# VH-VL binders against DNA-directed RNA polymerase V subunit 5C (NRPE5C): the designs that were tried, part 4

Target 1, 233 residues: DNA-directed RNA polymerase V subunit 5C (NRPE5C), of Arabidopsis thaliana (Mouse-ear cress) (q9m1h8)
Amino acid sequence: MEETMAEEGCCENVESTFDDGTNCISKTEDTGGIESKRFYLARTTAFEMLRDRGYEVNEAELSLTLSEFRSVFGEKPELERLRICVPLRSDPKKKILVVFMGTEPITVKSVRALHIQISNNVGLHAMILVLQSKMNHFAQKALTTFPFTVETFPIEDLLVNITKHIQQPKIEILNKEEKEQLLRKHALEDKQLPYLQEKDSFVRYYGLKKKQVVKITYSKEPVGDFVTYRCII

## First folded at step 4 (VH-VL; framework fv_ecleralimab)

Design a32 (from a1 with light chain S31H)
Fold by ESMFold2-Fast, scan of step 4:
Structure a32 (fold): chain C 233 residues (1-233), chain A 121 residues (1-121), chain B 107 residues (1-107)
Amino acid sequence: as target 1 above (233 residues)
Amino acid sequence: EVQLVESGGGLVKPGGSLRLSCAASGFTFSNAWMHWVRQAPGKGLEWVGRIKSKTDGGTTDYAAPVKGRFTISRDDSKNTLYLQMNSLKTEDTAVYYCAREWELLYAFDIWGQGTLVTVSS
Amino acid sequence: SYELTQPLSVSVALGQTARITCSGDNIGSKHVHWYQQKPGQAPVLVIYYDSDRPSGIPERFSGSNSGNTATLTISRAQAGDEADYYCQVWDSSSDHVFGGGTKLTVL
């Protein structure tokens, strides 16, 4: 099957249970190992998320089965092999990198190591870190040293694709002209639009940023389209 | 480097005309909404007008004091913004700045150094 | 037409905090942008969208906006902060509106 861009393996991993909310997938009744199933689910959701954000994702990655995943990556996948690097469909020069982190606490030293690892990767415009441990305040601040936006997701947030459980509306980010027309037509100030919190699951899934205005279209036959607007705060 | 350079200022008599130019470099000019802002000697900033990007309709808007007398245009092939000033009044005496509104709606993130227009007999 | 009011001048001692206000009817519903202008120079954007800083602007510069008053705050004032400061908003009836400007003097 498919291989990730980073072939270098993780030097060591601590054998432990996935306590704290993932016990259902940490059961020893799994024939192929708990760790591989956890990474399989998170990686599949990550690919679906990137596809929904407009990145060029290989269909084979989206249709990969757990059995096929284990055949490629083994029972204890090497973290660097799990990495995803895909180009934006509208501008192939712009790529996003998804990095799977280990279970050890993430420190400023971890962030500096990441800088070194990606120093030769041309065209990176965004990065996502999938976390299995806490990131201290200093490590979080160190993420601002990257020349692009770095998002973090606890691995637990990627074990299920939230968009698959509800009828998904069409989401469009408004450009400057559309925002101005909206404000003029409804006699609204920018701050008077209904809002979505930055921490909202759908805002995080689509990677929406503060102060963007989105048009949300719900299609309901035979009623027709229902449109609403939200400002991210 | 992102730069805006104005030119065309000078001395003109009341009732006269003058055309200002603003040369843009270091960014995709065709995507930017461009503005003219003026400042009378020793006074505050005053918005003059704007022109939207061609993709957003290329429409123009003007402040009340200059509406009907001033015309803003752009030439994306030359990365240049223009301000045609007609029927000039002594009250139009000011340093004229061109300013960019790219990603920040209604904020002017890049300014030129300005060109002085003096309307006097 | 929409109007923004700023004090003509504000004085601050070196190392202390300066506060420059911008008053407008229900200004808290609008996003406020702030510009710094030194003598003979073009304006420089120092705060946008009420409280965000462009790259290169020191953390000493901050902003707030609520009700009828927006405020530019300059902590640990330095001699180089001496300048004229302008607030600016967009209004559907008046388009782009600037305040009259405030001269900051660092003593």
Scores: ipSAE 0.260, ipTM 0.684, lowest interface PAE 3.5, mean pLDDT 84

Design a33 (from a1 with light chain S29K)
Fold by ESMFold2-Fast, scan of step 4:
Structure a33 (fold): chain C 233 residues (1-233), chain A 121 residues (1-121), chain B 107 residues (1-107)
Amino acid sequence: as target 1 above (233 residues)
Amino acid sequence: EVQLVESGGGLVKPGGSLRLSCAASGFTFSNAWMHWVRQAPGKGLEWVGRIKSKTDGGTTDYAAPVKGRFTISRDDSKNTLYLQMNSLKTEDTAVYYCAREWELLYAFDIWGQGTLVTVSS
Amino acid sequence: SYELTQPLSVSVALGQTARITCSGDNIGKKSVHWYQQKPGQAPVLVIYYDSDRPSGIPERFSGSNSGNTATLTISRAQAGDEADYYCQVWDSSSDHVFGGGTKLTVL
C-alpha cells in the first residue's frame, strides 16, 4: 500500500477547522488525481492515435482538459467507462474498441471474460488492450482466438504521444495499389526496400502490419522535403 | 463461410467463345483483387489474369498467352467475377479456377473448385 | 519473363523430412508462396511470404528463401501429404508466376 504510507508520512495536523480543512481536501484530491491524470493522458493519446489511424474521433474528446475529464470520470475512473469505441472514417461499419485493463494479472480466463463482454458489439474490427500488468504467454496466445487483430500497449507507453514530443516526419501508409505502382515504377521487390521492425514505436503507434509500405517525408528548413520508403518486417 | 464457385465451363470449338462466372460469398467481394488461374489436364498451374478492386482502380492485367483474347470483369452488386474468352485455341483447354488475392499479401488464399473448359472439334 | 523451376518429383519415407525446391533468378529478393494440390481438388495455400503459415497449417510445414532458391520443408511426412506442390511469386514485369509443380510421394 504505497498510497497509504505516503499519506501518513505527509500528515501534520489531525484536528481540522473550516479554514484548514481545505488542505485535507487538496491532499485527497491530489492522491486520487494521480490515477485520474494517468488515465486522462493515456486516453487522450489513444484518441490521437486512433484519429491518426483514420478513425472518426470527436473533436471534444481530443480537446478535453484534465479538469473536464475529472468532472466526467471522477478521481478514480471506472475502467469500463473509459472504453473507446469509434468507427473507421473510410468505412463506418468497421469499429475499433480500446479496453483499459486493471492491475490484476491478465490470464486466459480474463481473455475469455472479454470475449463474453464484447459479444454484442456489432462491427468490431480491431481491439486495443491498455495494460497495467504483465500478460503471461498463455494469455497472449489466447488473444489469437479473437476474429480480429488485438494489440496491447502498456499504459506507460501512452502517457506521451511520441508524434508530438519528438521531431517526427510525415508518415503515410501506402495502399495496395500505391505499393504495387511504387514497385513497378522502380523495378523493385518489397524486400529491396529498407525496413522498419514491428517493435518500432511508429509501427506500433500506427498499427502497421508486416509487408505494408510507408512513405516517410522529412521536411527540414531550409533543405526542403526528402522522401523515403520503408517496408514493415 | 468464404466460398468461390465457378460455372460456365464446357465444350467449345476452336475459334469459339465462352464466358465463365465465379460467385463469391462470405467476404466483402468489392474489396478483393480477383484472379483467374488455369490448369491444363495433367499440367501445372498458370496465372491467366486479374482484376483489382474498384477502390484500387478496377484495372485488369493478363498473362501473355491470353492477352487480347480474354477479358476479366466484375459485378460487385452480384458478388460475381467473369472471364470472357474469345478466339479459343486447343491450348486453352484447362480447368479454370477463380482465386482471391489475400488482402495485401499477393498470395491466393481462397480458390474455387474449378470449371473445365475443353476446346476441341 | 520471370521463370520458376521445380523438380518434377520428390519422394520421402513416412516420418522423414521432404524438401521441395523452387529456383529463380534472385528469388531471395521476392516473397515466395507455396500451394498444395491433391488430385481432383483446388490448390490450398500452405506457406506465404517465404515462411509464414496460414491458420490450420501444421508446424511441420516450413519455408525458407535465399539467393536463387526457395525451399518448402515438410518434416515428419504423413501419407496425407502426398500432393503436387507449387511455388509462386509476384514479379513487377511478369505479375504472378508459378513453378511447374513437384509431385511428392510418401513411401
Scores: ipSAE 0.396, ipTM 0.772, lowest interface PAE 2.8, mean pLDDT 85

Design a34 (from a2 with light chain S29R)
Fold by ESMFold2-Fast, scan of step 4:
Structure a34 (fold): chain C 233 residues (1-233), chain A 121 residues (1-121), chain B 107 residues (1-107)
Amino acid sequence: as target 1 above (233 residues)
Amino acid sequence: EVQLVESGGGLVKPGGSLRLSCAASGFTFSNAWMHWVRQAPGKGLEWVGRIKSKTDGGTTDYAAPVKGRFTISRDDSKNTLYLQMNSLKTEDTAVYYCTTEWELLYAFDIWGQGTLVTVSS
Amino acid sequence: SYELTQPLSVSVALGQTARITCSGDNIGRKSVHWYQQKPGQAPVLVIYYDSDRPSGIPERFSGSNSGNTATLTISRAQAGDEADYYCQVWDSSSDHVFGGGTKLTVL
């Protein structure tokens, strides 16, 4: 009955949201060690990402070593035990849930099961699914039935924290007021700002949405700071 | 369930005053920029004014026809938006809608059912 | 003050494509939003940021915006699409501006 959101390139029904990168780290020897290391890296990056997005993250989780992780979760961690649920620092009544999905294809039935599982989680305002398998078209559309934003990340995208490069500019997300003042000050329409694509890794890391603006500050001595702005498209 | 419910409309004589209320539920009201939009009988939509979230300064802006006569305020503890209308004119006769600018900048994503204000002698 | 112009009415045959225009000076530089209003009901956002759809809005609804004209396109028109349609933009001087509205009739 309902028509869902149009997707760019929707005619490419076979396109996977998954990169085959998981096969590169899978070895016959030390298979269990590789599995626990993958979850450790992805979970650590997820906590760092949530901290950077303004959520209250326990320092113990950020400082957890691989050895300590394996002591708690074992060589083959149970997915439900890996889940993260943390409140927003500015509003503790708002929580985000990170769910680690299994290797089985994600279907509408999987999404319905998730609805039931989270029904007791009061104050949930956002959710992130960490994927190890492809999500079919119907499952993707079913994510829109949640009363909040649901983001998905292939687990491969969380194995490294992309913000931890030596030569990084300072990135600040403008709020709606700051964006409006920028547009008024320079007599600009938002379409006249330079862009960053939604698929950009930094855009995904910060969970930036279409039409948000980021302020990028480059520090170069002796010239000093150079500021530029980008609109997400 | 996301919902906006307006109240306070009615019949008033020219020069009179009315205060409209808009009760919000099912979303984080404190994060939303809130707007009033009106529609005269058989006419189109007309923006009345807005109030920004407190985190964005809590400032107000008004359309020229109502500036100086109407005041918008909010009470985040009660999830309620208000429109104080003074010095009412016959041309202020309209259905008044409460609407949000919550997730989308400059777009009105959630609308109430509206409340009718009739200004006549 | 900034102004948006829409045709007063548009007719479309059942199952055919309706196109509703919204004209404004350099409107292609602005982001256009579209609202559907059925008799006795509140408006419903059907297109935002020129061409994006809110959840629950059929894929038959699409939008474009270039130069001086933005267009709302409704493919495979259904009886239930009969309504008034309003375009809307933000302008730094005029704030939020609505078009005059277009009544869509499905024959």
Scores: ipSAE 0.261, ipTM 0.696, lowest interface PAE 3.8, mean pLDDT 85

Design a35 (from a1 with light chain S29Y)
Fold by ESMFold2-Fast, scan of step 4:
Structure a35 (fold): chain C 233 residues (1-233), chain A 121 residues (1-121), chain B 107 residues (1-107)
Amino acid sequence: as target 1 above (233 residues)
Amino acid sequence: EVQLVESGGGLVKPGGSLRLSCAASGFTFSNAWMHWVRQAPGKGLEWVGRIKSKTDGGTTDYAAPVKGRFTISRDDSKNTLYLQMNSLKTEDTAVYYCAREWELLYAFDIWGQGTLVTVSS
Amino acid sequence: SYELTQPLSVSVALGQTARITCSGDNIGYKSVHWYQQKPGQAPVLVIYYDSDRPSGIPERFSGSNSGNTATLTISRAQAGDEADYYCQVWDSSSDHVFGGGTKLTVL
């Protein structure tokens, strides 16, 4: 029954109306405006991260679409306009600033310029730099001159929110023999499996019949592969 | 149109043997899981055993009271199901039905008319 | 081994509703099937998977299954409904299990 309990835990993340075609981001690639798409993805992830860290984030920023982002910031966004400055929910006088850096190498001179740029920002208690180029040793050491913690993220690390990584699951429909063996092996009744409803778009799309069982295999970093079973009701 | 017809029942002495046949028509017999169900005179229904389709391995399963004494087989070329009964006991006296299991596990949607087996001295 | 318990008999007046129960430990986790058997005839499937009707079975026949009890309900009972009724489940250890049967008498 441990195997059933483990599968039940994993099954809590499975949705009955999951549509593979609609949710396949890699199949809907935008070949124009690569620059604006990178900034859109990174900025969205940054907002999600800040929300999860307890900062007050505007819902409008979290719901912004790529098209809307391009309408506001253009195909080649102005870096200063991309900056995020939000207060901590538990203490609104404490703020965090996210700065998007350009493609030019970041030097000690770049860090000194940043000091001047933020000199009028009262209440700043942390800063994040989103990097598109390598920061040399001297520039890294110069970050310690700020009176608060400065974190750096290569922009590549923010293109996907790993806590929300949606991987395409492997779907297998069990035949009659496979279903019987599953139930016998785990001493299960068919109603003890989690279910998918006949009305679900996924079930309708694949023409699944009542009482069939589907095996769903997820490969999700850093957890690795896990398997869930669903019975159609 | 869809039907099952049993034959081979009769009187047999304790310790004897008897073979039942079930002729299927009106459906694709080779894809069906087939069962034997019996009913003692004036008593309830009791599952005897099954044989799976050859595509699902063609394996057999039996109820505890008949295991080791009864053998189920099938001939898909003749659309026929068999029940070989050995070492018969008086408590095996019953009407024997062949039944088709639906596409998915559990329910018996088509039944034969039954054939009576009487085990007595 | 897994067992199903049915009342030996149930009586119903013409036009009234008959209810036949089938009790088993956590039967609500199992799919219950119901068979009608008239004297000298083979059983006929009247309800499958708790509540579904095969083609040709009147809408007067319905079923439910929850907890430890499944129920076959026959509304607007007719003389022709007089028969023995059997519930049946599949169990991973006991395979196919039938209830003892209930004789329905229509008065």
Scores: ipSAE 0.306, ipTM 0.729, lowest interface PAE 3.8, mean pLDDT 83

Design a36 (from a2 with light chain K30R)
Fold by ESMFold2-Fast, scan of step 4:
Structure a36 (fold): chain C 233 residues (1-233), chain A 121 residues (1-121), chain B 107 residues (1-107)
Amino acid sequence: as target 1 above (233 residues)
Amino acid sequence: EVQLVESGGGLVKPGGSLRLSCAASGFTFSNAWMHWVRQAPGKGLEWVGRIKSKTDGGTTDYAAPVKGRFTISRDDSKNTLYLQMNSLKTEDTAVYYCTTEWELLYAFDIWGQGTLVTVSS
Amino acid sequence: SYELTQPLSVSVALGQTARITCSGDNIGSRSVHWYQQKPGQAPVLVIYYDSDRPSGIPERFSGSNSGNTATLTISRAQAGDEADYYCQVWDSSSDHVFGGGTKLTVL
């Protein structure tokens, strides 16, 4: 959510915020710390995202409460302890690693250090970096030196699971066979489907790759369902 | 170490038959869509046909010049792809490559070294 | 059936930029893939989906595709780039189609 992301920026000194009866944060003393809550929310969303992408996720991680999180990781969690490494359900030899980055700028040296840290991790086929700072283009280019896809998410993008909104359309990812049958049935060539941008929040959530096709079903009461297709670019 | 190794090529007379094999290693063969591509001496690449993964229906498709004469099959327990060639013609003389088409690419990312089939009387 | 046309040969001086074209009706509506083949060797995928590079392919290789022409561009050409280059598309009625190939000579 756009509004949830904006609200995150207000979570420090709220004395300048006018209380119109809708801003509960201005009246609340944060005894637990905003930082640990941000990590908790981001990590929970990351687990939900990985589950939805077909990774083997422990149910205990999905049901962890904020108080339980704080009892395990403390009020100032150690970044290395927050890391997630889980296997793909369909191929347990393939693992994904989620790395939580600090607030310091991410440089080429930071990326080289990460190469060293993961060099002994057999079976890594993908990595996600959760960012709290900007990456310059040299650091971004250095990510391409990994032998697998590395995705980045600003931590703000993981504070809410966008797929849980009740009015979201139903999104289904077509497999390769379904995509080919769709193209043949409608006499379409590969690039003749309408496009959906890589920056789209749903595309990023599911880790969709260029040229994957999604089937989008809209439920509009009382008219009923209608279907459209989008190819990722 | 990802690898495809073709075998079974050789000299055969017009009207004869030959079966090619392609042994796969280092990746999950059962998930791959497998293709045969050929190249006549001094000529370009020509798609021969393909077989989809069993999860995607295991169906086969063939280029017009070989339809009805060639049959593609796979044995996932042996990680092996086959090309059964019947009613061979001199125009079928070529190096035959097996290649993979993983997931969403429509491109051929892994290739074998090829095996030569010569059809001559 | 769908057909792709490439020039038979292209020459480039060492360190200069080579451009290899692949022409087809509305090829811009199809994703184009490019393969490098050296004598006695199997083809190697160097560009897929018009402009993306597989891991291990140097940044000197790039691609574009618009209208009726796709182009493979090889910047700062090296002796080791001498090879035959093939374009390829998937077509809804013809399945997989290759171009005739272009021999690149590095002078």
Scores: ipSAE 0.448, ipTM 0.788, lowest interface PAE 2.3, mean pLDDT 85

Design a39 (from a1 with light chain D52N)
Fold by ESMFold2-Fast, scan of step 4:
Structure a39 (fold): chain C 233 residues (1-233), chain A 121 residues (1-121), chain B 107 residues (1-107)
Amino acid sequence: as target 1 above (233 residues)
Amino acid sequence: EVQLVESGGGLVKPGGSLRLSCAASGFTFSNAWMHWVRQAPGKGLEWVGRIKSKTDGGTTDYAAPVKGRFTISRDDSKNTLYLQMNSLKTEDTAVYYCAREWELLYAFDIWGQGTLVTVSS
Amino acid sequence: SYELTQPLSVSVALGQTARITCSGDNIGSKSVHWYQQKPGQAPVLVIYYDSNRPSGIPERFSGSNSGNTATLTISRAQAGDEADYYCQVWDSSSDHVFGGGTKLTVL
């Protein structure tokens, strides 16, 4: 059974299953209003995600209201103005860049243009692309040409912060040394740890990479804290 | 361009000493876990030892055949890895490779060209 | 001390599939990496974590790992594939362990 931290129904579910009484026909509604709200929600979730990953995020960005967002960015925000670039709290020399992409298909030329745009940013150690269109297979391969990890998120995946709606245990990412000590102490091999899939929503939210180990602490009364470990596969 | 270049190999008598160097370029050396791997003429690859990054404690580990005789060290200011070999034996004759451990993968993704150490009377 | 065993040599006809095995106690619980070494050259990583290819390695190279045997598979073998191949694992007690190597000959 899939009663784990993994999101059931989000993995390649062709049927939406949310078609209910809120079936929206917005024929006469302001398209700019819908657009700015979508960007507001996605950008707010992105800041919360970066905060949770250990980046230094301005508190003002986390508390920004929709009306305040619209006063700054307008009804039709410029994509380049939405970009986020913040340093890692533990090492301010390392920065992450979040790029909001347009609605046109993303090609190898798009990726090449992005390389040029970031060429003078020596502190970049990671990048996130927020997508509004499909990326063809060649563009996906071209992302591997960056000297750091590039993650992609469909904008729909950022409209809600999943961690705010689930009772979440404490999650700690083990560094390489801590992982090795764990394996040696218990005479374990990498594959003998329980696993979490790469496509798991929590794995994607925290930007976890294959073979990283996470320590998960559940607070269960009256038993107390329960600790488990998971390896990303 | 990522590159590792070994130097310091040569002919040495049994019981002698040699110090090998490995110059790194094209990546952040200070964050890398570095290894020495050797290969006797016409034989297979054999792990010699490793040194962790200073951030991860800078500790060293050695294969049983070299433990107590070989010492691995690093100078992050010079982007250089060292292997101090003492009490050399004829069975230490090999090409010595410097190798970088890929982050969290335990695989060796970058190798130097190797330097030959010959232990002979 | 943990030990990996490989056949000394494997021959394959041009265009056919070569399979090189790496045997170890419960090796399926370990992640296996494969290296290609041509005469006078340094080893090159061709497969990491059982079945993944580094950038630049042809899709003809694949890997698997289950039970007591890991396998490197080279489909549509080419003359340029002639080399020595080494498997390698990390072990909690033995650290990094290499197999003895397999010489691949393309006929």
Scores: ipSAE 0.243, ipTM 0.679, lowest interface PAE 4.0, mean pLDDT 84

Design a4 (from a1 with heavy chain L104Y)
Fold by ESMFold2-Fast, scan of step 4:
Structure a4 (fold): chain C 233 residues (1-233), chain A 121 residues (1-121), chain B 107 residues (1-107)
Amino acid sequence: as target 1 above (233 residues)
Amino acid sequence: EVQLVESGGGLVKPGGSLRLSCAASGFTFSNAWMHWVRQAPGKGLEWVGRIKSKTDGGTTDYAAPVKGRFTISRDDSKNTLYLQMNSLKTEDTAVYYCAREWEYLYAFDIWGQGTLVTVSS
Amino acid sequence: SYELTQPLSVSVALGQTARITCSGDNIGSKSVHWYQQKPGQAPVLVIYYDSDRPSGIPERFSGSNSGNTATLTISRAQAGDEADYYCQVWDSSSDHVFGGGTKLTVL
């Protein structure tokens, strides 16, 4: 088994401001607000994230420009229309739903309303809530009443795709079967693998669950390639 | 509500066969790795076997005492788990529980109420 | 095949701390799960991954695991804690293994 004390990536990502400048000719013509731009960036990142997690995503959604986004959704997008529902490539009967939440505080009542809204979505196996407000502990606990995993992302966490950085290592998520085969092959327990914490930015991006294993391949030409495994704690 | 309900238990003679069913509701059954666990009267819990989700290959694994005699299968369209028991022995007398494996933790988070199988002449 | 050993019975006085052990070769390298079973009922998961509690399990229940022994600790014992307790692990050669069970009596 190939293991190493390989370094983890950075935890936070920050908005890139270069290329905007003050000498943009179209700046004064842009009637689209910061609100529509935030939704555009977050939605684009969400689609890229879902594609990277193995979901079937339309290429048109990934290549949509801000101008085209505003043409479709307007300057003040309707939250219901921003929702994303896509099937898993390996099993099209399993779908994920991304729900964009408003600026109002999220309460148990909000979660209950969401249960009613998704009752028509028979193949739903996971959900992501994009948050613009804080969720109290009662609402957070109410998310466990769904029959599948519900993840939350502050909208600011989706304004930049952290995986689009040069020299990022190759990340491969082992499915449950691959993890078991790895452990059996090397007579290992998962507690003997190095750890990544659930709050790590890459762990959150890929939607990794506690006890899943990722294979990380680092590639540096003078030194060569090396592989490490991490178990999520 | 997340629920598992076993059925099909009863009295059977040594050498006989019996098929147990476990009806699942309240969760996406097709994603779950499902298990059978038994408990002889007044004794402890004993793992019987499991079946993986179809996406993970749908393969089965069995405890040594039942290997070759018991077969686990699933019907995802009916949200139902099965245990086909052949060549039954008096030692197979037990309450049989179906249980859901809690994702990557190898723990059983949801259990059925159990169904009693009695093997005697 | 891998084997887990538990004491047959443990007694605790109301309001005191009960400790139930689960012994296995190098069990500290494995994740230990604990189940509570009351007469005529199905088992209920009370501790997973050595020390984590499922939603709804009171903080009086805690766990530890190191070396050759894992321990389930029940503080401020209540009459309703009276039950059989089972430890469980996954092993690469034996799959899922249960301990023999411990009857907890609250005096």
Scores: ipSAE 0.434, ipTM 0.785, lowest interface PAE 2.4, mean pLDDT 85

